# Ledger of designs, part 22: VHH binders against q09150

Target 1, 302 residues: q09150
Amino acid sequence: MRKEYLVSHIEENAHQADIYSLNVVAGNLWSASGDSKIKKWSIGDAEHSLVEEIDTPHKLGVHHLATSLDENVVVSCGFGQDVYVWNPETNEFRDLGNNAQHPSECWSSCISPDGQTIAFTSVDGRIAVWDNPSDCKISELDTKGKFGLCIDYSPNGRFIVSGHQTGQLFLISTETGRLFHVLSGHTSPVRSVAFSPGSTLLAAAGDSKMITIYDVLSGDQVGQLRGHAAWIFAVAFNPVGDLLLSADVEGKIKIWDIDTMECISTQSETDGAIWAVAWYKNGFIVAGADKSIRWYRAAATE
Short names: E, the ipSAE of ESMFold2; O, the ipSAE of OpenDDE; V2, 0.75 times the mean of E and O plus 0.25 times the DockQ between their complexes.

## First folded at step 9 (VHH)

Design u4 (framework vhh_etentamig_d1; at its last look DockQ between E and O 0.67; V2 from the best seeds 0.00; counts 0 for: pae E 11.4 > 2)
Fold by ESMFold2, look of step 9:
Structure u4 (fold): chain B 302 residues (1-302), chain A 122 residues (1-122)
Amino acid sequence: as target 1 above (302 residues)
Amino acid sequence: EVQLLESGGGLVQPGGSLRLSCAASGFTFSSYAMSWVRQAPGKGPEWVSGISGSGGSTYYADSVKGRFTISRDNSKNTLYLQMNSLRAEDTAVYYCAKSGYVQRSFEDFDYRGQGTLVTVSS
């Protein structure tokens, strides 16, 4: 079955540089950019008006935002391998580790559903877990020194997954702190990982131009979504978990039905890279190299 | 097949200038960030400079900032590096690389060419 999505709003030149990350937090869209700014956009009005603009401490730009499921904690990661932890209600922030334990090579992050633990990848392949309240490292796994490009925390709080430049994925049990599975199937850099909302499935995508779906508990590959012709930098399950959104560096956007493993929509509104995607209840949002935010809504059916 | 072909290297005295080119083919050039990476004999690779797919954002390693300028011509599928005020420490083989990010401090780059040798010597 095919579904149609239509552009409902474009915020042209929303940032002065590429937009690398989009997250919905407490009724606002947060966008993060190479211009070192985070901007908040209203979801609740038709114009999606700019609510707030934040000059971040990231000197080389922001490439990643992570949020806790309870929406009380946001983490930002910059190209300078710097990270900050934010209270999204007040915009108060802190430097991770207060210089005594600062991870100087931290790349990407994720946050437990309740905001109490923060996990990081590093350029040299370490995966570190930090206690947010005490601001100290509580565990670390060395994945043999390969660049960790992406990371996600399962919504049920039981697992962390990291994707690496080698194509390997490491699934870690948060209960034991130990490796649960090593997931294979990619031999090229993995650029994006996402757990389904029920925490039973995991999507992984990157330079192989395919998306692999894994069963989390068994570690088995249960699906492969083919159709992108370029590197995939963003995947996201919708809140129900029946659809997956993906976008590539040539401007293609695809929606996949997870029950059938079929592509049900393809959009191509830009010829530039799409770095970031997000779902909202009326549709989805994309942003990337054209510095613009595009809001899509599902078209009415007969 | 992805191809990246570097050119423009040579022998130059300290304080001199060179312009490097990289001809790209086999992919949609404008969709990817590009970088210059260099490797001196017996040393590991060092990221030098990066540019966004559109060309709107440029970045430089501290060691070359103010002396080197990266640019691209997406209509000709060509990446450039203008190198001014060259120093002996800039002696290296220079490679162009395809990337999904504008800047990295480490070796997550897809480079395929033989490189072009730049020698700075009296």
Scores: ipSAE 0.000, ipTM 0.378, lowest interface PAE 11.4, mean pLDDT 85
Fold by OpenDDE, look of step 9:
Structure u4 (fold): chain B 302 residues (1-302), chain A 122 residues (1-122)
Amino acid sequence: as target 1 above (302 residues)
Amino acid sequence: EVQLLESGGGLVQPGGSLRLSCAASGFTFSSYAMSWVRQAPGKGPEWVSGISGSGGSTYYADSVKGRFTISRDNSKNTLYLQMNSLRAEDTAVYYCAKSGYVQRSFEDFDYRGQGTLVTVSS
């Protein structure tokens, strides 16, 4: 069944540069931009008003943002290959990049559901899991130079998955710290990975212009979603897990039915790259190159 | 097929200015971040500057910040680098490169041009 979505709100010039990351946590939207600012937006009001603006120590912008479920821990990754862990309430930043114990050249990060562990990918292909706030390394996998472009933590806390430049996905068990699966299906960079809410499925997408759906436990490919004509930079499951949202570098947004593996909606309001997507309530949010945040709602008649 | 063709290089005196151009084809130019990188004789490649697809984000290496300006005209599929206050150490072959993100590293570049030589000498 096709679903129709409508733009419900546009925050023009939400940032002064491209917006590269969006996180919906605890009823708030977090955005991170090349302007080195992180902003918090209200989801509950129709205006989606700005709640907070944070000036980060990043000098060259922020391209990845991870926020704990309780919003007590935020991890930001910058174009300077600088990484900070901070408390958004106090705005106290911990510089991990200059810490000898932490990997350099970190690119992407994710936080465990309980907020106690942080996982990182690096440009040189390391996948490291650290305890927060003790900064003790829990585990590390070295892919031997395969640039890790994205990473996600399963909602049940049992798995971490990273996508790499080679197209490989590494699925790690948090119980053992060991590699659980090496997932194939892509031969080009994987730009985005996302677990389903039940932690049973995994979506991966990137320069192949295809989204692959995997069964987490078996490692089997259960679907391939084709339709994008450009590199996909973001994928996300809705809270129920029956829909997947994707966006590409040419500004196309697609919604997929996970049961049927069919595209049920395409949005084309912008020609600029969409770098980030997030679900909220019965709609979704996108942001990217045009520096705006676009809010979408499901149409009343579906 | 992706093509990037640099131009505008040449000989210039210290303190002088040059404007480099990169003509792009074979892809949706406005969708991709572009960078300038350079390689001096006997040295490794150095990232110089980057610009997002829309041009809304620009980044510079510390060595060129305040002197160089990156820009793009998406209607012409052209990338530019305005180089002012040139120094001897700016002597290098300058390349334009295509990437997903604007980065200071080379890992995300999927294509690079043939380059144009910039020589700064008295």
Scores: ipSAE 0.728, ipTM 0.874, lowest interface PAE 0.7, mean pLDDT 93
ESMFold2 (binder alone), look of step 9: mean pLDDT 81; pTM 0.824

Design u5 (framework vhh_etentamig_d1; at its last look DockQ between E and O 0.49; V2 from the best seeds 0.00; counts 0 for: pae E 8.7 > 2)
Fold by OpenDDE, look of step 9:
Structure u5 (fold): chain B 302 residues (1-302), chain A 120 residues (1-120)
Amino acid sequence: as target 1 above (302 residues)
Amino acid sequence: EVQLLESGGGLVQPGGSLRLSCAASGFTFSSYAMSWVRQAPGKGPEWVSGISGSGGSTYYADSVKGRFTISRDNSKNTLYLQMNSLRAEDTAVYYCAKSGYTQRGYFDYRGQGTLVTVSS
């Protein structure tokens, strides 16, 4: 089964530097860039108008952005190893990097569905879970120097997964705070992880150029998606959970059918690296090195 | 195509100074933060210093803080690293990196590097 997607909108020069992160929440697209700006874009209008431009305290760019479902909490991670938690309504940034209680080498972050918990990976391989806004540490797992490149929170709030430079994935139970699984399947850096909407599946991808699908509860590999010819930097399940979106450093975008474990679409409109992807409605959004945000929609007749 | 060309490396005695340069092309230089990273023999890459696109903000690894100074001339598309009070442990290949490169090898562009050897 092939599926056709069309570019519906291109926001050229959406940022002045690479766009490293995309988040779709509450009808808005959030983008974060190496230019140290975070922008909010409308999803509802055909023009996808810029809603807000945020001048962040980051000085060397932003590479990870997490936004709570209600958009009340945003966590941004920068190349200066600076991390901020802030409320978009007030635009007041809480500097976690200068807080001795927080890891100084945080790299990626995710927020629980209820917005009350924030999890971080660190360059030195820690996975830390914190209460928000009290900044009390709930739990921490030390992988002993295995750089955590990515992290995601399950939609049901029960699990946190992180991908690491060694190719390992650590699945943590939020109920116990303990390691639930160490997932194998990669021997090179995992750059992106994503839970399915039902929290039943987990996708992981990176420098192996392969996407591995795991059963969350059993920890079993249920699929390996091969087809990318370059490092994969982003994966995301669609809202229904039947499709997976992936993108690589050569600008290839692939859509996978999770039921058949087959690639049903490949997009190649750009040769620049794509660092981030997100689903919206029946389409998807990508961004990366060419500083543009590309919006795709499913073709009317497939 | 992004190109970064480092220069200025060489042999220097402990306590000495060197100034590295990086000529950048293929992108809007002033729009990107830049970094210096280094890799010593047998060791992984180490982030050394970073500078914002405008040059208004600078950052340093603890190991070089107070000794190294990062700067840039956006009119010349050039990044600099002034290295003072050099130590043996500063011996490494120094790379100019476009924003996105970190000490743990976050993927981004870097140059071919220039060798700095600190030895008596």
Scores: ipSAE 0.016, ipTM 0.341, lowest interface PAE 7.2, mean pLDDT 90
Fold by ESMFold2, look of step 9:
Structure u5 (fold): chain B 302 residues (1-302), chain A 120 residues (1-120)
Amino acid sequence: as target 1 above (302 residues)
Amino acid sequence: EVQLLESGGGLVQPGGSLRLSCAASGFTFSSYAMSWVRQAPGKGPEWVSGISGSGGSTYYADSVKGRFTISRDNSKNTLYLQMNSLRAEDTAVYYCAKSGYTQRGYFDYRGQGTLVTVSS
């Protein structure tokens, strides 16, 4: 079933540099940028007004952002290989890793839905899991130098998946802190991973220009989504889990039906890289190299 | 196309000074944090210094604090590194780096670099 989407709002120059991460949580869109700022935008009105602008301690820009479901725990990673944990209501920042003093410590991060557990990857291929309340490391997986580019926490809290420069994915059980599966299928850098909302599927995409869908429990590949002509830096399942959104470095946006494994929409509103995507109730949101946030909504059905 | 062109390297005595420059083009220079990264012979790359897009915040590796000064001129799209009290361990190829995603998952765009040799 083809669906039509239209641009409903463009926030031009939403940031002063590339926008690398978008999260929709609790009625707000969070954006993170190379300008070292995080911004909150309202999703409940057509103008999507700026709610808050946060100057982060990241002095070289922010490229990854993860938010707990209640917006009370935020984790951010920057190009200085620094990571901070904070509560935006209090604006109290805590340095989770040793920035600048341990240069291969952090690249990408994720948070459990309840905000109790944080996981991150490193340039030197370690995947660390931290207990947020005690501020203590729970476990660590050494991938033997495989640079971890992306990471996600399953909505059911049971799994963490990381994608690496080698093309491998490491699926970790949060109960044991140990490796559950090594997922094959990519031989090029994996730039984005995402769990389905039911935590039964995960998607992985990157420089292969292909999206691979895996069954989480078995580790089997259950689909391949082909159609992008450029590297894919962002994928996201919609809240129902029947659609996947993807975007590439040439500005193409695709929506895929997961039941049929077919592309049902393609948009190309910009020729600049799209680094981040998110779903919201009325459609989807993209952002990237043009420093703009583009809001799309589903076309009315006659 | 993003381009970074480093210059100003050379041979210098221990205790001497050099000023490195990086001419930037192909992006809005003032919107991005910039860094210097160095690579000594037979070693991996080492982050040296960083500066915010406005130039208001500067940061240094412990090995260079108090000796090196990073600066930028946003009207000329140029990044600088003033290197004082040079030591033999500062010998390296110095690269200018734009903050951002890279195809290799590190700092974006490095030119050919400029060689600094500190030798008596």
Scores: ipSAE 0.012, ipTM 0.418, lowest interface PAE 8.7, mean pLDDT 84
ESMFold2 (binder alone), look of step 9: mean pLDDT 84; pTM 0.855

## First folded at step 10 (VHH)

Design r5 (framework vhh_gocatamig_d2; at its last look DockQ between E and O 0.76; V2 from the best seeds 0.00; counts 0 for: pae O 2.02 > 2)
Fold by ESMFold2, look of step 10:
Structure r5 (fold): chain B 302 residues (1-302), chain A 119 residues (1-119)
Amino acid sequence: as target 1 above (302 residues)
Amino acid sequence: EVQLVESGGGLVQPGGSLTLSCAASGFTVSINALAWYRQAPGKKRELVAGITRGGSTVYMDSVKGRFTISRDNAKNSVYLQMNSLRAEDTAVYYCAAYSYLRYSGSDYWGQGTLVTVSS
């Protein structure tokens, strides 16, 4: 079934540079930008008002962020290869980049839903898993030089997946700390990975212009979503897990039905890149090169 | 075709000045930050100065007050004014770009320009 989505709100120039990451947690949207700021926006009002603006210690901009479910733990990565863990209420930042056990040149990070475990990728292909309370490394996977471009933590807390420059995905069991599956299917850089809300599927997309869907437990590829004509930098499952949102560097936004593996909606923005997407109850949110946050709602069907 | 091209290096006496420039071309998206690094013989490459699209700057301690970084966002160009040069500033200077399109450890570096500070 086709769905139509309409723009319901635009926060123009929400940041002073590209917006690279969006997270929806509780009643808030979190945005991270190359202007070195992280901002929190309300979902609960029609204006989606700015709740908080955070000046981060990232001197060269922020491109990845993740939040725990209670919003008490945030991890962020910047262009300076820096990684910080912090609590927004206290605004106290812990610099993970100065730890002797930290991999050099970090790129992307994720955090477990309960805030206890942090994982991050590096340019030299190491994937580190850290215990947040003790600030020490739990485990590390060495991919032997495969630049890790994206990473996600499963909602059930049991898996971490990373996507790499080679097209490979590395799926790690958090229970054992060891590699669970190596997933193939892409031969070009993987830019975004996402688990479904039930933690049973994962999606991976990037420079191949396609999205692959995998069964997490078996490691089998169960689908391919084709239709983007440009590099895909963002994917996200909706909260039910029956739809996937994707966006590319030429401003195309697509919604996919996971049961049929078919595209059911396409939106065209300006020709600027969309770097980040997120779902919320009544629709989705996108942000990217135009420095703006665009809120969409599903159109009523008759 | 992505290119970073440095120029302006050369031989200079202690206390002298040089201006380095770098033009970045072939990018299809904005460059979030531009920077200068240097590498002396037998040493690791180190950040000298960086500048964001918004004009925020960072400098290594030993060059503060002597070096000034600037950029032209429309041309994706970055400049390093180096004053009061010292022998320890002798190095190959590299231009670097910070882009979200990066996928290789070698991406978005120039070939370097040699600065020699010597009597």
Scores: ipSAE 0.676, ipTM 0.862, lowest interface PAE 1.1, mean pLDDT 88
Fold by OpenDDE, look of step 11:
Structure r5 (fold): chain B 302 residues (1-302), chain A 119 residues (1-119)
Amino acid sequence: as target 1 above (302 residues)
Amino acid sequence: EVQLVESGGGLVQPGGSLTLSCAASGFTVSINALAWYRQAPGKKRELVAGITRGGSTVYMDSVKGRFTISRDNAKNSVYLQMNSLRAEDTAVYYCAAYSYLRYSGSDYWGQGTLVTVSS
């Protein structure tokens, strides 16, 4: 069962540096780059026009971006280990580092579906959950020095998962604030994690070049997706949850059928690393080292 | 793994100039930003200047107009041209690299090069 995708649009030089994060929210694409800019792009038009360019206060670039579903809250993490919360309505940046209680050395972030909770991983292995906008810490898990490379919030708001340098995943219940599962299956850094839309599955990938699918509730491995030949830096479920998108450092993009656990499509239009992926409509978007944003659409079924 | 090798430090008189160089190796294509830090005796390490892969620069206020950071991506190198040096610029200068490929809790740092500004 193969599925064909076609490049529908390329925004060349979308940024001045690598694009490390993509988020599709409320009909917009959000991109974050090492050039310290965040940009918003239209999804509704064929041209995918630039809607807004935000000059962030990040000094050394942005590598993670989280956007609330209502686009009222944008959290960015920079290479300088600086973190900002941006309010698009007021156009104000809040420096979370100015809070003495806020952990330093944050690396990745995610926002709850309701926008009221922000979770962070840190370089020193902390997983911290904070209330927004009060900036009160709700909970914290200390993994004891295991660098948290990625984090995601389940769509149902019940779980947070983080991937770490050891290959471990820590699944945290937002209800209790406690560790729900420690998921094994990787022995090398996990670079990307993603919940399925129904919050029932979890995908994790990284330097193992393999994607592991987990059952969220049981913690069991449901499947392993093999095929990438390089480190995987991004995974994402499509809105329906039946497909998974992945991309690696060699620019290979793969689409996986979650039911069959098979790769049903591979794209290789670029040799540059792809750092970020996102689904939109029946297509998807990728970005990475070549500074372009590439849009794909599903080919028409004959 | 990213390795940084610094050079160019030394003794210089006030008002003098010095150029620091740092050569990066390992995962160089993934290095988003390069930066110079300095640490004076008894003081905290501080960011002096940074440059992104795209060429955006940042400077600490006290060195603006005097220091210039530049990057040669082809050589995987970063430079710090220091002009009008002052006694307060005396410090160990460190090169730092910021890579998206990092997997450890440590940033990538050089060993440091001593810059002494003294008459």
Scores: ipSAE 0.754, ipTM 0.883, lowest interface PAE 0.6, mean pLDDT 93
ESMFold2 (binder alone), look of step 10: mean pLDDT 80; pTM 0.812
OpenDDE, look of step 10: ipSAE 0.245; ipTM 0.657
ESMFold2, look of step 11: ipSAE 0.637; ipTM 0.824
ESMFold2 (binder alone), look of step 11: mean pLDDT 80; pTM 0.810
ESMFold2, look of step 16: ipSAE 0.671; ipTM 0.840
ESMFold2 (binder alone), look of step 16: mean pLDDT 80; pTM 0.811
OpenDDE, look of step 16: ipSAE 0.223; ipTM 0.631

Design r6 (framework vhh_gocatamig_d2; at its last look DockQ between E and O 0.28; V2 from the best seeds 0.00; counts 0 for: pae O 6.4 > 2)
Fold by ESMFold2, look of step 10:
Structure r6 (fold): chain B 302 residues (1-302), chain A 119 residues (1-119)
Amino acid sequence: as target 1 above (302 residues)
Amino acid sequence: EVQLVESGGGLVQPGGSLTLSCAASGFTFSSYNLAWYRQAPGKKRELVAGITRGGDTEYMDSVQGRFTISRDNAKNSVYLQMNSLRAEDTAVYYCAAYSFLRYSGSDYWGQGTLVTVSS
C-alpha cells in the first residue's frame, strides 16, 4: 500500500504577489503574500473557494504567518520591519514589533500551540520569547548578529528552534527559557525548520540543498536527505510524522520517507520558487513565486 | 558590489513636484522588491512606498494619491513621482531593495537624496 499524492486543485493567481506563508487552521488554509493580504481558503471542498480576504496593516507584504492551535492568536511578519498579533475572531491587529522592550527587525515568528507564547527571530540575531497575554518579553538569546531566518515551536510546547544565516540552529527549552542545544551540520543559511508532530525530531533545510534531521532531546543528527538541486525554503512533517515534504526555489517538491531517509516522490508543476508548504488531513498544499496555490490530495487509503 | 544611487532631490515650493530616481547595480534587480523611505530631521526613518517585483504597490497614508512608485526592470531603476508636495515631505529619501532571499545584514540601501519643500 503506497501513499500517492495527486494534484487536486490549482488556484492560479491566488494573490497579486509571491505567496510566502501557508497555515492550516479550522478547515481553512491561510495564505500570506507580498501583496499585504492574508486570504482564507476552504479545505473541505474540492474547489477550495476563497472564504475571506484580509487587508493587513503590513505595507510591504507579509512573509511569515503563524497561528495558535485554538485559532485565537495569529502572528504575522512583514518586509516593512513590522510584526502584528491578530485575533481572527475580532480582527484586531496589535503592533508587536514596536514594543519598547525589544524593538527590532523581526524576520520570522512562531507561536505556542496554546497562543500564550510568541517567539521570533530578528535580523540582528536575537531570539526573543514573549508572553502574549502580558505583552512582555520573558527571555532572549543573543546570537551575536547571526541573522535568524526561520523559527518553529514544538507541538508539545517544550521547545523552540531557530535556523540562522551561519547554518547553526538554536534549540531553546521553553521550560527554562534557556538554550538547550546548538545544532550544527549546515554551513549555509537555514531557511526552514520544522518539528515532527511528536516533537521528537526536527528537520532543517536551506541553501546547502540538503535537509538534516535531528533528535530533539539528544541534539544528535540522525539523518541527511539529499536530492534537491536548489535552495530549500520549506519543510514540513506530515501529521503522522513518517513523511517529510520539502520544496525548493526552482519549483521542485519532494516527499521523503523518514524511516528509510529516501526520496519517494518528486513533483514539479512550476519552475518558480516554492516558498511555503502546509499539510492538511487530506494531503498537502504548496505556494510560491508564481502567485498560485497548488493542492495535493492523498489517494484514498483505508 | 551592490549600489543603489538616488537622484532627483532638490528644493521645491509647496504644491510642486519632483521625480526621484534610483539606479541599481550589483544584484539581480528583477528578483527584488523596491521601496522608498524617508527621514526628516530629528525623526525616525519611515516607509514611503513599496513596489513588488511583479508591480504591486503600497503607500503610506499621508502620500497616497500624491506619490507614485514605479520600476523599470530593463533599466534597473525605481522611481518616485512626488506631486502636491508639502512641507512635511521634507526629508532625505532613501531607495531600498528587499527580498525573501535575504540571508545577511540589512536590505540594500542607497545613500539618500535630499528633498526640501520650502517657500
Scores: ipSAE 0.614, ipTM 0.832, lowest interface PAE 1.7, mean pLDDT 88
Fold by OpenDDE, look of step 10:
Structure r6 (fold): chain B 302 residues (1-302), chain A 119 residues (1-119)
Amino acid sequence: as target 1 above (302 residues)
Amino acid sequence: EVQLVESGGGLVQPGGSLTLSCAASGFTFSSYNLAWYRQAPGKKRELVAGITRGGDTEYMDSVQGRFTISRDNAKNSVYLQMNSLRAEDTAVYYCAAYSFLRYSGSDYWGQGTLVTVSS
């Protein structure tokens, strides 16, 4: 039941500021930082060498990256509520605000699996869905001022979920553009949401220090993962969907078995806040306040 | 107690200049990014200018070249120098502080100061 993970690589001073987002795109790890840089790191290389450094137009830093499942589109969000859409192969980008009505006070974003739809949360509590690349607004839900801290797009493309400062989760059907569920279970800010690969489960976590697992269709809570002693800032399902990765502001990293709803591993190599996590191969990657990127691998022997 | 107190707002003629100040207290000022927002009547709040801990700046397009954001960590203050003011610059201007925490668009807000540009 217990699963052992080992640090396989540490990239010290990967950035000059906190690393807020990690995404695996086209075989590379993308890291986004308060230093306004996006960096690409090799996943296939055992040393995880720096592949490319991108000086972004985010003058106030980058705090969020989203990528489409087909890996054709990346969206970056900055502290200035500035948003850019990237071609991950060419690094070409466009300013969404220059082409259409800017998603005002945009904070977090997610992209449909096919890259044709981008959804945003805003500081003033709007959930807006846009067509890409036409930049036409498809729909918008106004939560009436409830700051949307996080958002995710289901892999099957059918749902969007956003987490808000009030603890509320809004699950939107992409088919109808309407609210599908308002999910309860949190009364404190939700910092991270993630759909399972099969789009059947939803994980939500934040200041409650608890991870809630929801059934997407019914909206029912199917599990509560307790164990973190601090605010959780990132959750992510592994590609298979049987494990969940979480990290908190005290640097604790936990792996959860979704079937048993038990914590099967805890990592605590850093005391710095972990802001971002990502799965890769048979391991995972974390980054945060200590400006390092830590790579973990599953132990060879059970 | 955390406080952000804006000052310097007022009535000014088109083409005029105004300097807004924001005095901060109750938190480690140098550890925060800072920004000015504005909200005009009937409009949504918008970012006007931002400045990082490192001094990098960003401006909305309409104020680029006219406004300058700066900070003085010794005085726990952030400033917005506004030149060539236009009627459309009329708004309540808010000071904001952003930590290097991912969780919010702004950790702290001021109460705002009204800037009216009118002949």
Scores: ipSAE 0.018, ipTM 0.385, lowest interface PAE 6.4, mean pLDDT 91
ESMFold2 (binder alone), look of step 10: mean pLDDT 85; pTM 0.857

